# Ledger of designs, part 11: VH-VL binders against Lactate racemization regulatory protein (larR)

Target 1, 221 residues: Lactate racemization regulatory protein (larR), of Lactiplantibacillus plantarum (f9uss8)
Amino acid sequence: MVLTDIEYLLSYLEAHHVPTIKKKRHTYLTYHGLAEHYTYVLKDGIIKNSIILQDGREYNLSYIAKPDVISLLRDEVSRSTDQPFNVRIESEYATFYQVNRVAFWKYVNSTPELQNYVKNYYRKKLSENILRLQRMVMNGKKGAICAFIYSLVDLFGRKVNEGILIDFVVTNDDIAGFCGISSRSSVNRMLKELRTDGVITVKNHKFIIQDVSYLLDQIAN

## First folded at step 19 (VH-VL)

Design i1 (from j5 with light chain V100I)
Fold by OpenDDE, fold request of step 21:
Structure i1 (fold): chain C 221 residues (1-221), chain A 122 residues (1-122), chain B 111 residues (1-111)
Amino acid sequence: as target 1 above (221 residues)
Amino acid sequence: EVQLVESGGGLVQPGRSLRLSCAASGFTFDDYAMNWVRQAPGKGLEWVSGISYNSGSIDYADSVQGRFTISRDNGKNSLYLQMNSLRAEDTALYFCAKDTYFEYGQGYFDYWGQGTMVTVSS
Amino acid sequence: QSELTQPRSVSGSPGQSVTISCTGTSDDVGGYNYVHWYQQHPGKAPKLLISDVSKRPSGVPDRFSGSKSGNTASLTISGLQAEDEADYYCSSYTSSSYYIVFGTGTDVTVL
């Protein structure tokens, strides 16, 4: 059995008895910038990455619900801006490997599989952000919302009778933060339109996508 | 003009039931979540229950869980609160409050009714 | 969990500034920007005063302002006027139970 890159990483961390920390919902990973002594790897749980803008608004970057080297993206953002980078726990709990930064990179530099993981990690993040930018610029605010909602399918989607349940509570404020929309009323209006058009509905505080094709059409236009 | 008119309040003995109604007008009723908020005499505001635009989401305060039932009839632009097993501590002015979003809690209450008084006493 | 903490009463003279705090947790005030303020005069229904931490609806004077830091939201009334005498309530969405929680309320008195 051939391990995926992430599986290899996890196996490596376990084999080396790397300490873990468990954090509760809506707590944050403390970040000390580029001087951070630890590299954090999400083992289990759901987190949200965000940036605090100069005007105090929060820009949401991504949900992460799979094992991920959180510190890689954080470090890159910190090199580009002094804006605070937040990692907030969104699940009841999240568990992280807390790896010494120097040790982590020593492992990476000595292990081809880990080098490959890191390389592919950056590629993936770059691609995701390019696509996000394209959709935001080309399709306007509504297109951005549609794209975001569609992106939730891979993270939290579960097929149900009514469509695809996003099995994670996403608020209109969250959507605003992900789409760079400053007006909540604007978000509400567009979400209402999607609801009225039979694209989405809500049950037990969670979105159900009823018309995936509609979302895709909005993203393509 | 948006209007919310509560009715159904009155004097009732402990253990009895009462059904409150809220008649809404002046806006598209099924575009917004609705809420019940109560205020005991001389006390603060207490959220009682919320219901989403399509009744897909419903929650209750712990104090009324299992005893109260919130419902809505979008065809009649009406919100209801069935109150069973009433207690003295349920004595309050009950407000109907309109949300600004189709899911409660993710908006604010931009319009309130004048309230209907419920008194539970032996 | 059941209520947000507000001071019971705040008083000031006309023209002065008063601040009302609303303290919650990371599950409500600290977790979201769904913090709102309502004003209630005696015998009247509550009225929206501030929405979404700091947004002022039309018709609300600019002497009312809202802010938030950590798990505490604040309502500031500058240039206090006699008509500002009322009860003030904060509210917040809660993440753990999906409830709406109100503050304990603050009685503002103009001396």
Scores: ipSAE 0.902, ipTM 0.954, lowest interface PAE 0.5, mean pLDDT 94
Fold by OpenDDE, look of step 20:
Structure i1 (fold): chain C 221 residues (1-221), chain A 122 residues (1-122), chain B 111 residues (1-111)
Amino acid sequence: as target 1 above (221 residues)
Amino acid sequence: EVQLVESGGGLVQPGRSLRLSCAASGFTFDDYAMNWVRQAPGKGLEWVSGISYNSGSIDYADSVQGRFTISRDNGKNSLYLQMNSLRAEDTALYFCAKDTYFEYGQGYFDYWGQGTMVTVSS
Amino acid sequence: QSELTQPRSVSGSPGQSVTISCTGTSDDVGGYNYVHWYQQHPGKAPKLLISDVSKRPSGVPDRFSGSKSGNTASLTISGLQAEDEADYYCSSYTSSSYYIVFGTGTDVTVL
């Protein structure tokens, strides 16, 4: 069986007995001091990446719910801005491989599979962010929310009788942060509209998408 | 004007049941989650239960889990709390509290009723 | 069910400033900006005082302010007045159990 690039990375890290750290929900993976000398790879769990703006507002970038070299994105953000890059644990726990930064790149440079992983990582992230920008900018606030909700389908979506369950609790604050909406009340209002129009419902604190077509229409793909 | 009026409180013996009601007016009832909060005499506030706008989400405090049932009738603008197997420690003033969001927890309680007193005593 | 920790009582003279702390965990106070404060006078229902850490509803004097750092939220009453004598409760959303949790309450006395 041929391993995917990420599977290869994980197998490599495991084979080399790379240390792991486990973090509790709503704690942060910090990149201070010695931590800056490490490359972190999400092994399991769910995390949220965000940027803290100069005025203190938080801009949410993405949820990550599968193995990923999260430090690569962090490094790119840090190169472009002086804004803090945050990684918050969203699942009960998340586990990370903690790899020496120099060692990590040594591995990458000596392993074609890892080189491919890194290459594809950047391509994927670039593509995703371009698409996100398009959807977020071109469709107004409501469209942005629709786009965000739709984006959750691939991450957390599960087909149920009523539609597509987003099997992850997303707060209005989170939505605001993802969509660049400064007013929580605005988010609530727009969600109410979606609810009223039969697009979404909420059960057990989770969204169920009842009309995916409506969301897609708002996203202007 | 928003109004919340609780009723159904009274004196009951341990092990008995009681049903509280909250009549809501002055706002679109089915747009908001509703909550019950209680306060024992001389004690602090304790969240009892919450119910979302469509009853799709319901939760209870550990202290009442399995004994109390929260429900709502949006057609009647009413919130209910069925209390079974009542205990002395359930003695409290029970408040109906309106949430500011359709899901409880992410909002705050902008309006409170005056409460209905429940006394559980042998 | 855990409560948020508040000081049992705080006192001050008229015109002074007092601060009430509300300490929780990363699952509640530290996890969200859904910290609210309620004022309760004797024999009355609670009244919303501060929402979402620092937002002041209409009708609430500007001498009331809220803040949060880490797992601790704070309510500050500046220019303490006699009518401020009351019980104060913080509340927060909890992530683990989807509860709303209240603080233990603080009795504010004006000397």
Scores: ipSAE 0.850, ipTM 0.921, lowest interface PAE 0.5, mean pLDDT 93
Fold by OpenDDE, fold request of step 21:
Structure i1 (fold): chain C 221 residues (1-221), chain A 122 residues (1-122), chain B 111 residues (1-111)
Amino acid sequence: as target 1 above (221 residues)
Amino acid sequence: EVQLVESGGGLVQPGRSLRLSCAASGFTFDDYAMNWVRQAPGKGLEWVSGISYNSGSIDYADSVQGRFTISRDNGKNSLYLQMNSLRAEDTALYFCAKDTYFEYGQGYFDYWGQGTMVTVSS
Amino acid sequence: QSELTQPRSVSGSPGQSVTISCTGTSDDVGGYNYVHWYQQHPGKAPKLLISDVSKRPSGVPDRFSGSKSGNTASLTISGLQAEDEADYYCSSYTSSSYYIVFGTGTDVTVL
């Protein structure tokens, strides 16, 4: 079996006995800016990336629920702004490889597979953010919410009788933060509309998507 | 005008059961989660239970878990609390509280009833 | 189910400013912005005072303000008036258990 690039990285980290740290839910992965001497790789768990705006609001960037070199994105954002970049643990626990930064890049520079991983990582993140921006700008607030909910399918979706269960608790505040919506009432109104139209329902605090086609139509418009 | 009217309170002996009702009016009942909050005499507020708009989500405080059952009839704009195995510590004024969202906990209580008094005593 | 910690009582003279703290954990106050404040006069039902950390509903004077830092939320009453004498409760959503938790309550007295 040929390893994917991320699997290769993980195997490499294990083979080199790179230490891991385990953090609890709603704790933060500390970051010391570009002077940070560690590169962190999510091994397992769920994290949320976000930026704190000058006015104190938090803008949610993404959930990450699979192995990921989280420091890559964090470093890039930090190069462009002094605004805090947060990595919060959302699962009960999350485990990270704590790699020496110099050693990490030495590995990358000497290993074609890791070079490809890094290149593809940036490409993927760039593509995702371009699409996100397009949807947020062109599809309005409701479209943004629909797009966000749809994006959760790939991360947390599980098919059930009623539709697609998002097997992760996402609050209306979370949705607001991901969609850049400052009015909670506005988010509530739009979610109510989706519910009323039979697009979504909620069971055990989790969303169930009942009409995926509706979401896709809103994203396409 | 939004109105929440609790009923069903009274004096009962320990181990007995009581059913509280809350009649809601002045808003679309099935758009919002509903909650029960109680207040013992001279004490603070304690959240008892919440139920989402479609009853898809229900939770209870640890103190009442396994003994109380929250339910709603959206057709009747009514919220209920079945209280079984009542204890002296359940003595309190029980408020019906409206959420601002269809899931409890992700909004706030914008309207409260006047409460119905439950007294559990031998 | 633990309560949020509030001071038992706070007092001030008319026109003064008083602050009530509400301390929780990263699972409630520190984890979300679902921090609300309720005012309760004797023999009355609670009334919403502040929602979502700092939002004032219609009818609430601007002398009431809310803030949050870390695991502690704060309610500030500026220009204290006799009518402000009441019990004040904070509340928060708890993410791990999906409960709503109230603070222990604070008795505000106007001297």
Scores: ipSAE 0.900, ipTM 0.954, lowest interface PAE 0.5, mean pLDDT 94
Fold by ESMFold2, fold request of step 21:
Structure i1 (fold): chain C 221 residues (1-221), chain A 122 residues (1-122), chain B 111 residues (1-111)
Amino acid sequence: as target 1 above (221 residues)
Amino acid sequence: EVQLVESGGGLVQPGRSLRLSCAASGFTFDDYAMNWVRQAPGKGLEWVSGISYNSGSIDYADSVQGRFTISRDNGKNSLYLQMNSLRAEDTALYFCAKDTYFEYGQGYFDYWGQGTMVTVSS
Amino acid sequence: QSELTQPRSVSGSPGQSVTISCTGTSDDVGGYNYVHWYQQHPGKAPKLLISDVSKRPSGVPDRFSGSKSGNTASLTISGLQAEDEADYYCSSYTSSSYYIVFGTGTDVTVL
């Protein structure tokens, strides 16, 4: 059986007895701008990447909801070990492999399969960040909310009779932070429009998307 | 103006049932989550239960879980609390509270009724 | 049932500042900015005083302010007046056992 590149990485870390750590909801794994000696690989759970803007607002960048490396912006020769994001646990718990940053890159540099993982990781992250930038630059507030909700389908979406369930509780503050909207009341008004137009509904605190075409129509081209 | 008028309180024996009603006016009832909050005599506020705009989300405090049932009738602009198996500790003034969001918890309570008193004693 | 911890009472003379703390956990006050303050005069229903940690609704005097640090939110009444004598409750969203929790309440006395 052929392992995916992330499956290979996980099995490699297990074979090398890389220790794990466990963090609870709403604690931070890393903070933007602080030095860090470790590369972390998500084993289980959901995390949120963010930065805190000068005015104190939190700008949310992404979720990581499947096994993946948290960040590879620094290699073994980087002049700084500064972390690029705040990383907060959003699931009840999250578990991470904790590997020394320099040791991690020595593993990669000596292992063709890990080099393939890193190649695909950078391509994936670049593509995701380009899409995020497009959503924020090319849309008004409502378009940004529609783009964000649509992006949750790939992360948390599950088809149900009522539509597409987003199987994760997303707060209106989180929406504001992902969409660059300074007012929670503005988010609430736009969510009300989507609700009234039959685009979304809520069950057990989770969104159900009832009209995906409406979301796509609101996203700027 | 927004008005919330509770009714259905009274004196009742332990183990019996009572149904509270809250009549809402002055706002679009279907836009908002609704909550019941109680206050025992001389005590603080306790959240009892909440219900989303469409009844799609419902939660209860542990102290009433399995005994109380929240419901709403959007056609009548009314919120209800069915209270079964009443206990002495359920004695309280029960407030109806309007949320500012369509889910309870992510908004705040911008309007409250004056409450209806429930007294549970032998 | 979880509660947010508040002091039982605080007091001050007219013109003084008083501060009421509201302490929770990372599941509520520490994890979200859905922290609200309600004022309740004797015999009356509660009314909203501060929403979302620090936002003052229209009609609330500017002597009322709110803040948060870590797991603790604070309500400050600057320039205490006789009409501020009331009970004060904080509340927070939580993703644990309850979606809404109230604080234990604080009786403010104007001396």
Scores: ipSAE 0.700, ipTM 0.866, lowest interface PAE 1.4, mean pLDDT 89

Design i1 (from j5 with light chain V100I)
Fold by ESMFold2, look of step 19:
Structure i1 (fold): chain C 221 residues (1-221), chain A 122 residues (1-122), chain B 111 residues (1-111)
Amino acid sequence: as target 1 above (221 residues)
Amino acid sequence: EVQLVESGGGLVQPGRSLRLSCAASGFTFDDYAMNWVRQAPGKGLEWVSGISYNSGSIDYADSVQGRFTISRDNGKNSLYLQMNSLRAEDTALYFCAKDTYFEYGQGYFDYWGQGTMVTVSS
Amino acid sequence: QSELTQPRSVSGSPGQSVTISCTGTSDDVGGYNYVHWYQQHPGKAPKLLISDVSKRPSGVPDRFSGSKSGNTASLTISGLQAEDEADYYCSSYTSSSYYIVFGTGTDVTVL
């Protein structure tokens, strides 16, 4: 059976005995703007990409919840590169392959299958960001919250008798940061509307989506 | 005007039970999580238990787990704490506190009651 | 449950500034911005003083300010007044238990 490009990358790293590191919840793998000499590949766990704004607010960009390269946003020439995002561990632990940046690009440049992975990585990330931008441009704040909650289905969704369980605790600060909303009271007010309309409920600190069609309708408005 | 009025405290012997009540008014009760916080005489604040707007999330401090039961009746705008197997260490002023969010922890306590005193002694 | 560390007491003269620390871990103060401060006068219920690290509710004087760095939050009272003599408690959400922890409390004395 033909390996997916991420399966190929993981097998390649294992075959070359690339070391791993483990990080605990709420510690940082990398920081925005600091030089980094490694490329990291997520093996296990959940991480959040973010930027800290001037006023101290966290602007959240994405979760990575499945194996993938953390970031490839700078060219391959430099020994080190400024990291584009803070990367914080959101699961109890996360495990990463740690590859010297120069060595990683040597692997890629000598291996057509890894070149294909990198091309597909950039295409995927570009497509994801374009789609995210389209959803945000087409929606007000309530629509952005609906779009964000809906996006969690692919990452954490699980069908249960009560609806779709988002099997991950997402805080109202996280929602504010992903939706570009500066006020938690605004987030809370919009979540109240979804609760009173029977669209979402909470059990054991996690959201259950009870009306997916409502979420989609708010995104499309 | 938001008001929280606790009742049901008193003097009780160890091993006995009490039921505390908190009557809420001046806000939409089922929009918010509710909490019990206690303060032993001359001591600091200790969170005891919280309950989400729909009772879908409930947690207890380790010191009361298995002995206390929090509940709410949204139709009566009331919060309750059933306190079983009381110990001397449970002696405290018990406050009802309104959360600003529908889950406890991610908001803050914007309104507090005046408290009801529970004394557990031989 | 864990508790957040505060100094037992601080004191200052009228007009001076005092600062109260509130130290936790990456699971609470360091991991989230759900740090709040409550003021409690003798014989009274606690009152909200500062929410979400640094936000003042309506009616709280601007001499009260809050901040956070790493695992430590701070409450600063600038221009201390006699009415500020009270106990002060911080609180935080904690991901380790998904509930709330309070600080040990700080008695502020105005000399």
Scores: ipSAE 0.687, ipTM 0.857, lowest interface PAE 1.5, mean pLDDT 89
Fold by OpenDDE, look of step 19:
Structure i1 (fold): chain C 221 residues (1-221), chain A 122 residues (1-122), chain B 111 residues (1-111)
Amino acid sequence: as target 1 above (221 residues)
Amino acid sequence: EVQLVESGGGLVQPGRSLRLSCAASGFTFDDYAMNWVRQAPGKGLEWVSGISYNSGSIDYADSVQGRFTISRDNGKNSLYLQMNSLRAEDTALYFCAKDTYFEYGQGYFDYWGQGTMVTVSS
Amino acid sequence: QSELTQPRSVSGSPGQSVTISCTGTSDDVGGYNYVHWYQQHPGKAPKLLISDVSKRPSGVPDRFSGSKSGNTASLTISGLQAEDEADYYCSSYTSSSYYIVFGTGTDVTVL
């Protein structure tokens, strides 16, 4: 069986006995722990990447719920904005490979599979962020929320009788951070509208999408 | 004007049951989660239970889990707390508290009732 | 279900400033900005004083302010007045258990 690029990376890291660290929910990969000489790869768990703005607000970039390199994006963002880049654990636990940065790139440069991984990594991240920006700019705040909720389908979506269950608890604060909305009340209002319109419902603290078409219409541009 | 009026409190013996009610008015009841909070005499506030706008989400404090049941009737603008297997430590003033969101925990309690007193004693 | 830790009592003279701390964990106070403060006078129901760490609802004097750092939230009462004598409770959402947790409460006395 041919391994995917990420599977190859994981196997490679395992074969090289790269140390792992395990972090508890709502802890962070601290700056102290995120030494410049390390590259971090999510092995298992769910994390949230975010940026702390100069005014103290937090902008949420993405959930990562599959094995992936997390520090590459951090390095790029940090270099560009000089703003703190946060990685918060969202699952009960998350495990990371802690790879020496020099060693990491040595691995990448020595294997075509890892080179492809890194190439595709940047491509994917760039595409995702471009799309997000487009939707946010073109569709306003409500559109942004719709886009965000829709984006959760691929990450956490499961078909149920009532619709599509987002099998992950997302707080209003998180939504606000992902959509660049400073007013929590505004988020609440828009979510209420979606609820009232039969687009979403909530069960056991999780969203169920009842009208995917509505969401798509709101973000269609 | 928002009003929350609790009722159903009283004196009961340990092991007995009691049902509390909260009548809500002055706001769209089914737009908001509701909560029960209790306060033992001379003690602090303790969250007891929360219920979302559509009853889709329900949680209880560990101290009452398995004994208490929260419910609501949106058609009657009413919140209920069925209390079974009552213990002495359940003695408290029980408040009905309105949430600011349709899911509890994501908002705060902007309105409180005056409470109904429950006394559990042999 | 553990309570948030508050000092049992604080006191001050009229016109002075007092601060009440509310200490939790990364699962509650430190996790999100869902920290709220309630004031309770004897024989009365609690009243919302501060929401979302630092937001003051209409009708609450500006001498009340809230802040948070790490796992500790703080309520500051400046220009202490006799009417401020009451019990104060913080609360927070607990994301791990989907509970709402209250602080142990602080008795504020005006000397």
Scores: ipSAE 0.859, ipTM 0.934, lowest interface PAE 0.5, mean pLDDT 93
Fold by ESMFold2, look of step 20:
Structure i1 (fold): chain C 221 residues (1-221), chain A 122 residues (1-122), chain B 111 residues (1-111)
Amino acid sequence: as target 1 above (221 residues)
Amino acid sequence: EVQLVESGGGLVQPGRSLRLSCAASGFTFDDYAMNWVRQAPGKGLEWVSGISYNSGSIDYADSVQGRFTISRDNGKNSLYLQMNSLRAEDTALYFCAKDTYFEYGQGYFDYWGQGTMVTVSS
Amino acid sequence: QSELTQPRSVSGSPGQSVTISCTGTSDDVGGYNYVHWYQQHPGKAPKLLISDVSKRPSGVPDRFSGSKSGNTASLTISGLQAEDEADYYCSSYTSSSYYIVFGTGTDVTVL
């Protein structure tokens, strides 16, 4: 059996003795808009990408909960790049490979399997961004919340007797930030509607999805 | 008008049990998490326990874990605290507090009762 | 459960401003925007004063404001009045065990 492209990348980094760093919950790996000389690859843990808007509000972009490259949003030759978002640790700890940016691209350019990883990475990220844009344009606030909750199934979903457990605590502030909702009372009201309609319930501070069909219906736009 | 009325406090000997009740009115009780907060005489506030709207989430402060049991009856709009193996350090005014969210912690306490006094003394 | 650190007391003359600090960690005050302030007059139940760091409920005077920076939240009383003499407590959500923790309390004295 051959390695998946992410497994290949991780094995490659280990074979080249790429150093790792470890960060605690609620500390930051990188900050939006500041120059950075490294490419980071998540080894384990959960992180949240966000941008602080001009008015001070935090807009949440995505979670990364599986090994993946944090960002590749610059040319292959620049020694540093402005970071596209803040990266905050949401698990108790997270571990990252820390690779000099130019060195990372030299690895990629000399290694066909890493070139395939990068092509697939961009394809995946483009697809995800198209879906995010569609969600933001085509859904109202309730539809955005439904789409966000459904998106957590791939990241954190686990089948249980009561439905699909989202095995991660997601706060109403996080939901507001992912859905572009400035009012926590609006989030709370829409979550109440989902509870009352039997779409979600809560156990140990975690959501359980009881009616996936309802969520999927909301994602049609 | 939102009202929270605690009852069941009193003077008890160490090692005994008490059951506190909180009767709620003026709001939809099963929309919100509920909490118990205590204040020893002359001391600050201490969160004791919280329970989600559906009893699906329950947590206790370390000082009471294993001795106290929080529960709710949404049909009676009532919150309860069963306090077993009481100690002198449990002597306090016990407040019932309404959360603004269906899980405790992510909301705040917008309404409080006046409290019921528990005195544990030999 | 840990408690949030507040000064034991602060004082000011009528019309002055006082500020009360509430210091925690990255697991509570620093990591979330679920910091709240309660006012408690002697012999009374606590009353909500500020929610979610800086939001003032209807009926709370404009002279009360809240903010935070890093692991420290602040309550400011501008234009201090005699009725503001009370105990003030902060609280926060914490990710360690999803507990609610209270601050140590601050006695505000109006001179």
Scores: ipSAE 0.690, ipTM 0.861, lowest interface PAE 1.6, mean pLDDT 89
Fold by ESMFold2, fold request of step 21:
Structure i1 (fold): chain C 221 residues (1-221), chain A 122 residues (1-122), chain B 111 residues (1-111)
Amino acid sequence: as target 1 above (221 residues)
Amino acid sequence: EVQLVESGGGLVQPGRSLRLSCAASGFTFDDYAMNWVRQAPGKGLEWVSGISYNSGSIDYADSVQGRFTISRDNGKNSLYLQMNSLRAEDTALYFCAKDTYFEYGQGYFDYWGQGTMVTVSS
Amino acid sequence: QSELTQPRSVSGSPGQSVTISCTGTSDDVGGYNYVHWYQQHPGKAPKLLISDVSKRPSGVPDRFSGSKSGNTASLTISGLQAEDEADYYCSSYTSSSYYIVFGTGTDVTVL
């Protein structure tokens, strides 16, 4: 019986008694540019990757909402141990396996199944980041918002009678940060356009997508 | 100009009910969330309840949960608060407040009414 | 229901700078930039003074400024004037309930 790559990694970490840590909502696991000697693997919860700009704005890069390695941009021979992103907890709590970075790579180098995980991890993350860059660069602000909202379907989408519920509270500041929009009023105006056109609605603080096709039509191909 | 006019306050006995109204003008009412905020005599501000532009989100402070019901009629540009099972601690000046966003909390209160006084006394 | 902690009172002489703190948690002030300040003169409705931590609406004097660090937001009044004597309230969005909490209020006295 064949485990998925991530199932194998999680089982491997458990078998090797890798310790876990727990962090609460809106605290940070790691900070951009600070030294870190651990590789973290999300066990449970939701996190957000971001960078904080000099003017204090948070530029949001991605969510991780499923078990996965937080970052593999540094290996055992990297010149720097600096973290590439801020990692903030967005769920009530999140739990991580905490493994020494050098030790993690020794596990990988000695274990073919983990080597496959890492290879697939890089391919998947590269593909995701290329798509994100394309959609953000090739869209105006409204298209970027539409692309972001659509991307939430894979992460948090759930079919309900009213449409597709995004089963996670996403604020207008979150949208601004993911879309690179400096003005909350611009986000609000574009959300109003989507609302009045019957594309989205709000129930219990969460977006419901009522017209996915219209949403996709606003996104540059 | 934007105006919010509360009405329906008065003197009532504990256990009784009142219905507050807020008449809105000078803006597109159904673009925005609306809120009730109260202030007991000599005390601070307390958020009571909020309602999204389409009534799709509604929340209450713990102190009024199960006793108060917020509603809106977008056709009449009006916000309401049905207050049942009133208690002495509900005695306050009740303000109607306009949010700047269609979901309460993610904007701010840019306009307030002058309030309507509710006094709950035996 | 939680509330944000403010000092009960602050005083200063005309022309001085005073600062009002507003302390919450990572669920509200620390976790979001939906932190606002309202000014309330006696017998009047509250008026928005500062939105989104530090943004000053049109018509608000530039002597009012806001900031935050960690779980604490601050309102600073530079060049205190007699008309600044009022109550000041902070507010924040909170993830614990996905609605709004107010601060306990601060009475500013101009000496």
Scores: ipSAE 0.700, ipTM 0.868, lowest interface PAE 1.5, mean pLDDT 89

